# VHH binders against Protein KTI12 homolog (KTI12): the designs that were tried, part 6

Target 1, 302 residues: Protein KTI12 homolog (KTI12), of Arabidopsis thaliana (Mouse-ear cress) (q9lmh0)
Amino acid sequence: MALVVICGQPCSGKSIAAVTLAETLKESETKQSVRIIDEASFHLDRNQNYANMPAEKNLRGKLRSDVDRSVSTGEIVIVDSLNSIKGYRYELWCIARAAGIRYCVVYCDVDEAHCRQWNKERSDRGEDGYDDGIFEDLVRRFEKPERRNRWDSPLFELYPSREVIDKSSPVILEAVTYLTKTVDSKTQDVRILQPSIATQAARFSEANSLYELDRATQEIINAIVEQQSLGAAISRVTLGNELPPIEICRPIGLPELRRLRRTFVKLMGQSSLSGPPLPTDADSAKRRFVDYLNREFGGNNA

## First folded at step 17 (VHH; from k2 with S104A Y110H)

Design n7
Fold by OpenDDE, look of step 17:
Structure n7 (fold): chain B 302 residues (1-302), chain A 121 residues (1-121)
Amino acid sequence: as target 1 above (302 residues)
Amino acid sequence: EVQLVESGGGLVKPGGSLRLSCAASGFTFSDHGAYWFRQAPGKEREFVSGISSGGYTTYADSVKGRFTISRDNAKNSLYLQMNSLRAEDTAVYYCAKDSEYSDAWYDFEHWGQGTLVTVSS
């Protein structure tokens, strides 16, 4: 079982790569069961999906959810989408890690000019192309995968503008070899992502660190809102689980709390890419968020 | 209209210092998280630093202890003081803010063209 993340600019040949890889895997000696998760499977229109940030977020959510469900099936799962956001690839990597499965990224490396041309050609053929504005935005926001990143490794690079992508493509074959190689004591090249903690609970927590962060912070917000509703003049929000109290000198509105949460999650997430991992448990996440809130509220009093 | 304009980039020798500025218009930085990103040639964009509305700051490990993010509310500007610059700090630097449209930890609003920082002997 494995998770393969296809990555590339709009109209960079990702679907061809995904299908080619899938077919090659199915024909391999291991006869691996392969599933492709793509945008089309959700009956979503490209231009609608990328029309705005909420729509794109929704798409990513759907893909991620499907991946979450699929990684436990024992199949090789291929995610065929732009997967252009580094942080999103990180999330997928986390899922693979939590599941204890093999992970790799297949990158369709095509220059923007060719992608643009191919997009136009699709449109001219009456196929699903991106609107110009959407296309340019996607190109601009694309985050190229890097081998140095654990969530981009191993990285298999295809060049659809330079070569035909088919079952005989060396890079496809390399990817297949990687995905189908039997792991033995001598196998150093196959990176099986292992959870850091042996327990299922730990696996779950690791896989869902970002999710837990979201949940934990939301719970704190809810607690604040609830306690504020009980009395207008509260100066302290008491939390359970031996968490420090939140010191508030004024009523905090929900919009402000949401903004604070948003910033916190972003700061924590981005920092986790280059620094220490995210909290693996809800209480730790809550504690960090509470500390953050206390600082935020205290700073406003200075 | 929300706009971010980066400035302050330039050529600097290793060990040198540079201060980047990001001027915001159409919104107030003090109401949002603000961030610096950078993109080296041929490399992916990476997080450099962030600052919350309340002044909580975070840094990438690669710049920790060398860079300082700050904001001037009166000027509605974000700054990045870069000290002890290294060749690997060479990049286009971008400022960003919290997304109003997405709470995803990897979604930001970028409107600047960036400012080039070149660290070379």
Scores: ipSAE 0.864, ipTM 0.968, lowest interface PAE 0.5, mean pLDDT 90
Fold by ESMFold2, look of step 18:
Structure n7 (fold): chain B 302 residues (1-302), chain A 121 residues (1-121)
Amino acid sequence: as target 1 above (302 residues)
Amino acid sequence: EVQLVESGGGLVKPGGSLRLSCAASGFTFSDHGAYWFRQAPGKEREFVSGISSGGYTTYADSVKGRFTISRDNAKNSLYLQMNSLRAEDTAVYYCAKDSEYSDAWYDFEHWGQGTLVTVSS
């Protein structure tokens, strides 16, 4: 069981790499079946999938959901998409850790000029090339995988513009070796593939912190909405035994609350990648968010 | 439509200072968090600092104590004061805003074109 994330610029040879890896795995001595999860299974062309942020978010959500279901089936799962957002690769890595399976990134490292040329060639052949505006936006937003990041490791780098990618490619063979190596009961690989409840909980701590932040902040938003909808003159929202109240000078609608929550979650999530880890418990996350909301509402403003 | 325009980049010696600006237009700047990211040659884009609409700030560990993010909602402007600059701060710096369409902590809908900061003797 394993999760492979194919990553690369638009038109960098990702699908060829995915198919080549899958075929090489099927021909190896492993008995595991191999499944490719790709964008074609969702019946939208590339320009529809990447037309705007809602479309992209929907695509990533569908891919992530399919990955989440597939990692429990005993297969080697290959995700063939752009996978260009490091936070999204981080969340795919969290899925693999939660399932106790091996994870790797296969990166098709192709310069933008070749990608642009190959995109034009696809369009000239009447194939599913990206529109120029969409292509340039995707190139600009691409976040290159880095070996130093836990969620990008191990990293297998391919160079499709410099060499033919086939079953003989050394990097493909290295990835196959990693994905198919047997579990040695004397090594830590056993922990990845056969988690206990306690061991699995310890390995999930970073992922659980972001989950707790998301859940805790949503609970606070729900409480505010509930109390305001039941009383027109509420100037203070009570959140329970251990939390300070939220001081509200005016009615606050759901759109504003969602914006405030979104900013907080982004600030905490981004800073946690390079700094102190987020708290792992809901009460600490709630206190942080309440303090933030009171500051945003001017509780400390003179 | 939405525009974020960075300025203030340049060449400085190690230990020097620069102030970056980001002019925002095409949306209600005061309703959104605003963020600085940077990308060094050959490296992934990384978070530098962020600021909420009401002034709550966070920083990447690598810049904490040296960089100060601020905003002026009346001028639709975001700033990054960079002090004690080091060679590893050399990068293209981007401003970004969050989106009404995604609550995911890693999704940013709009980015500026970037301003280059080079720290070299």
Scores: ipSAE 0.643, ipTM 0.909, lowest interface PAE 1.0, mean pLDDT 81
Fold by OpenDDE, last read:
Structure n7 (fold): chain B 302 residues (1-302), chain A 121 residues (1-121)
Amino acid sequence: as target 1 above (302 residues)
Amino acid sequence: EVQLVESGGGLVKPGGSLRLSCAASGFTFSDHGAYWFRQAPGKEREFVSGISSGGYTTYADSVKGRFTISRDNAKNSLYLQMNSLRAEDTAVYYCAKDSEYSDAWYDFEHWGQGTLVTVSS
């Protein structure tokens, strides 16, 4: 069982890489069952999928949902999409970690000029090409995977503009080896996360930290809304569970609460990529969010 | 039209200081979370710092204790005070705000061209 994330610029040969890898895995000695999750499966046009941020978010949601359902099936799952956002790759990594399966990234490393040319050629052939504006935006926003990142490791790099990607590709074979290698107790290198129960729990907690953060913050918002509905003159929201109260000097609308939550989650999420880990438990997450809210509401009074 | 314009970049020696500015237009900056990102040549974009509407701040570990993010609501501007600069801080710095179109924690709106900071002896 494994999750493979294909990553690359638009028109960088990702689909070829995905199919090649899948076929090679199927032909391997272990006869692995492989599933490719791609954008085409959603019957959406490329330009529609990336027309705007809501559309892109929707696409990512669909892909993630499919991944969530597929990682428990025992199959090797290959996600064939741009996967250009570092944070999104992190989420996929978390899913793999939570599921206790192997994870890797296959990166199609192609320069922008070649990608642009290939996009044009596709369009000229009447194939699904990106509109110029969309293409340039995607290229601009692309976050290249790095080996130093846990959510980008191990990283297998392909160079479709320089080499033919086929079943004999050394990098493909290396990836297959990694994905099919049996956890021999002695091979230190395959951090087969044999989750000690403790490690599994810790890993599970880490993998679910974003989820817990979302849940915790939503619960707090719900509590605020509920308490405000009970009386117009509430100056304090009591949350229980040894959480400090939230002091409110004015009624706070749901849109404002949502905005505050959004910012908090962004701050916490980004910090977790380059700083301390997210809280692993709901109570800690709630506490941090409550503290944040108190600061936000107090600061507006200054 | 929403715009963010970064400025203040330049060449500085190791151990030196620099202050970056981000001027916002077309929206009220104080109503949104604001962020600094940076991208070194050949490297991925990385989070540097963020500030909420109420002034709650976070920092990447690599810049903690050296950098300070702040905002001036009257000027509708974001700042990054960078002290004790290191060679590894060399990058193009970008300011961003919360996305109004996505609640994903990794979605931001970047409107600026960035400002180059070069730390070299």
Scores: ipSAE 0.860, ipTM 0.965, lowest interface PAE 0.5, mean pLDDT 90
Fold by OpenDDE, look of step 18:
Structure n7 (fold): chain B 302 residues (1-302), chain A 121 residues (1-121)
Amino acid sequence: as target 1 above (302 residues)
Amino acid sequence: EVQLVESGGGLVKPGGSLRLSCAASGFTFSDHGAYWFRQAPGKEREFVSGISSGGYTTYADSVKGRFTISRDNAKNSLYLQMNSLRAEDTAVYYCAKDSEYSDAWYDFEHWGQGTLVTVSS
């Protein structure tokens, strides 16, 4: 079982890479069952999916959800999409880690000029090409995978503009070898993402620290809203579970709470890419968020 | 129209200091989380620092103790004080704000062209 993340600029040959890899894996000695998760499976138009940030978010959510469901099936799952945002690749890596499966990234490295040309050619053929504005935006926002990043490793690089991508491609074969290699105590090159020793349920929760952070912060917001609804002049929100109270000098509306939560999650998430890992337990996440809220509310009084 | 304009970049020697500015227009910066990112040549964009509306700050490990993020609400501006600069700090620096369209922790909005910081002997 494994998760393979395909990555590349728009029109960089990602689908060819995905299909080639899948076919090669199926024909391998291990006869691996392979599932490709792609945008086409959702019957979504490219320009619709990337028309704006909400649409893109929705697409990413759908793909991620499908990946999350699929990684437990014992199959090799290939995510064929742009996967252009490093944070998103990090999330996929977290899913793989939580599932305790093998993970790798296949990067179709094609320069922008070639991609642009291929996009135009596709459009000229009446195929699904990107609109110019969307294409340029995607190119601009693309975050190239780096080997130094744990969520981009191991990294297999293809060059579709320089070579034919087929079953005999050395990089494809290398990826297949990595994905099918039997791991023993001497195997140092295969990174098996070991879930924490906690129960499967606990493993799922612990492995997805970002998910836990999201859940924990939402629970706090809900608690605040609920308590504020009970009384007109609440100066303190008591959360229980040995959490410190939240000191409020005024009623806090839901839009403001959502804004505060959004900022907090962004700050914590981004910091976790280079710093200490996110809290693995809900209580710790809650405590951090409560502390943050108290600072936010106290700072406004200064 | 929402705009973010970065400035203050330039050439500096290792160990030197530089202060970057980000001027916001079309929205109130203090109502949002504000962030600095940077992108070195041939590398991916990376988070540098962020500040909440209430002044809560975070930093990438690589810049902790050297960089300071701050804001001036009256000027609707964001700043990055960079001290003890290193060659590896060479990059185009961008300011960003919270996305109005996505709550994803990796989605941001920025409209500036960035400002180039070059640290070289």
Scores: ipSAE 0.871, ipTM 0.969, lowest interface PAE 0.5, mean pLDDT 90

Design n7
Fold by OpenDDE, last read:
Structure n7 (fold): chain B 302 residues (1-302), chain A 121 residues (1-121)
Amino acid sequence: as target 1 above (302 residues)
Amino acid sequence: EVQLVESGGGLVKPGGSLRLSCAASGFTFSDHGAYWFRQAPGKEREFVSGISSGGYTTYADSVKGRFTISRDNAKNSLYLQMNSLRAEDTAVYYCAKDSEYSDAWYDFEHWGQGTLVTVSS
């Protein structure tokens, strides 16, 4: 069982890489069952999927949902999409960790000029090419995977503009080896995410931290909304579980609460990539959010 | 039209200081979370710092103690004071805000071209 994340600029040969890897895995001695999750399965064209941020978000949601359902099947799952956002790759990494399966990134490293040319050629052939504006935006927003990042590792780099990507490609074979290698207790070198039970627990906690954060903050918002609905202008929202109360000087509308939550989650999420870890439990997450809210509400009174 | 315009970048020696500015137009920063990102050549975009509407701040570990994010609501501007600059701080710095179109923790709105900071001896 494994999750493979294909990553690359638009028109960088990702689908070829995905298919090649899948076929190579199927033909391997272990005869692995492989599933490719791609954008085509959603019956939307590329320009529709990336027309705007909501559309792109929707696409990512669908892909993630499919991945989440598929990681328990025992198959090797290959996500064939741009996967250009670092945070999104992190989420996929979390899913893999939570599921206790192997994870890797296959990066199609192609320069922008070649990608642009290939996009044009696709368009000229009547294939599903990107509109110029969309293409340029995607290129601009692309976050190149880095080996130093846990959610980008191990990283297998392909160079479709320099080499033919086929079943004999050394990098493909390396990826297959990684994905099919039996975890021999002795070979520490294959950072096979087989964490000790303790490590698994810790990893599990880390993997679920974003989810817990999201849930915890939503629960707090719900509590605020509920308590405000019960009566006239309340000055304090009392929370359970030994959490401090939230001091409010005015009724707080749901849009404002959502905005505050959004910012908080962004700050916490981004910091977790290069800063302190996220809370591992719901209560800690709630406490942090409550503290944040009290600060936000108090600051507006200053 | 919503715009973010970064400024203040330049060449500085290691150990030096710079102050970056981000001027917003078409929206009010005070109503949104605001952020600094940076991207070095050939590297991925990196979170540097963020500030909430109420002044809650976070920093990447690599810049903690050296960088300070602040905002001026009257000027509708965001700032990044960078002290004790290092070679590894060399990057294009971007200002961003919360996305109105996505609640994903990794989605931001960028409308600036960025400002280049080069730290070199």
Scores: ipSAE 0.877, ipTM 0.966, lowest interface PAE 0.5, mean pLDDT 90
Fold by OpenDDE, fold request of step 19:
Structure n7 (fold): chain B 302 residues (1-302), chain A 121 residues (1-121)
Amino acid sequence: as target 1 above (302 residues)
Amino acid sequence: EVQLVESGGGLVKPGGSLRLSCAASGFTFSDHGAYWFRQAPGKEREFVSGISSGGYTTYADSVKGRFTISRDNAKNSLYLQMNSLRAEDTAVYYCAKDSEYSDAWYDFEHWGQGTLVTVSS
């Protein structure tokens, strides 16, 4: 079982890579069962999917949900999408880690000029091309995968503008080898994510940290809202689990709470990519959020 | 119209200092988280620092202790004080804010063109 993340600029040949890899895997000695999860399955136009951030978020959610369902099936799952956002690839990596399956990124490395040309050609042919504005935005926001990143590793790089991507492509074959290699206890070299039990636990913890962060922060918000609804000018929100209280000098509306949560989650998430890991437990996450809120609310009194 | 305009980039020697500015218009920073990102040529964009409306700050490990993010609400501006600059700090630096359209931890609104910081001997 494995999760393969296809990554590349718009119109960089990702679908060809995905299909080629899938076919090669199916024809391999191990006759792997392969499933491709792609955007087309959602019956949405490219321009609809990327028309705006909500649409894009929705797409990512659908893809992720499908991945979540598929990683337990024993199949090799190939996610054929832009997967251009580093944080999103991290999430997919977390899913793979949590599931205890192999993970890799296949990157279609094509320069912007070629991608733009190919997009235009598609449009000229009446095929599903990106609108210019959408295309340029996607190009601008693209986050190139890096081998140094755990969520981008191992990284298999294809060059569709320089070479024909087919079943004989060395990089495809390398990816297949990686994906089909039997974890023999003796082969030290394959950084097979065989996490030691401790590593597994740690990995599991990390994999779920974002989820726990979301849940924890939401629970805190709910508690604040609930307590504020119970009446009089509440100056303090009391939380369970030996958490410090939240000091409020004014009623805090839900929109503001959501905003604060949003910022907190972003700060914590981004910092965790290069810094300390996220809290591994809900209580720690709650505590951090409570501290954050107290700072936010106290600062407004200055 | 929401706009972010980065400035302050330039050529600096290793060990030098530089202060970046981000001027916001069309929105108020005090209502949003604000962030600095950077992207080196051919490399992935990376988070540098963020600051909440209340002044809570976070930093990438690579810049921790060297960079300081701050905001001036009166000027509706974001700053990045960069000290002890290194060659690896060479990048285009971008200012961003919380997305109004997505709560995903990796979604931001980038409105600026960025400012180039080059650290070279």
Scores: ipSAE 0.870, ipTM 0.966, lowest interface PAE 0.5, mean pLDDT 90

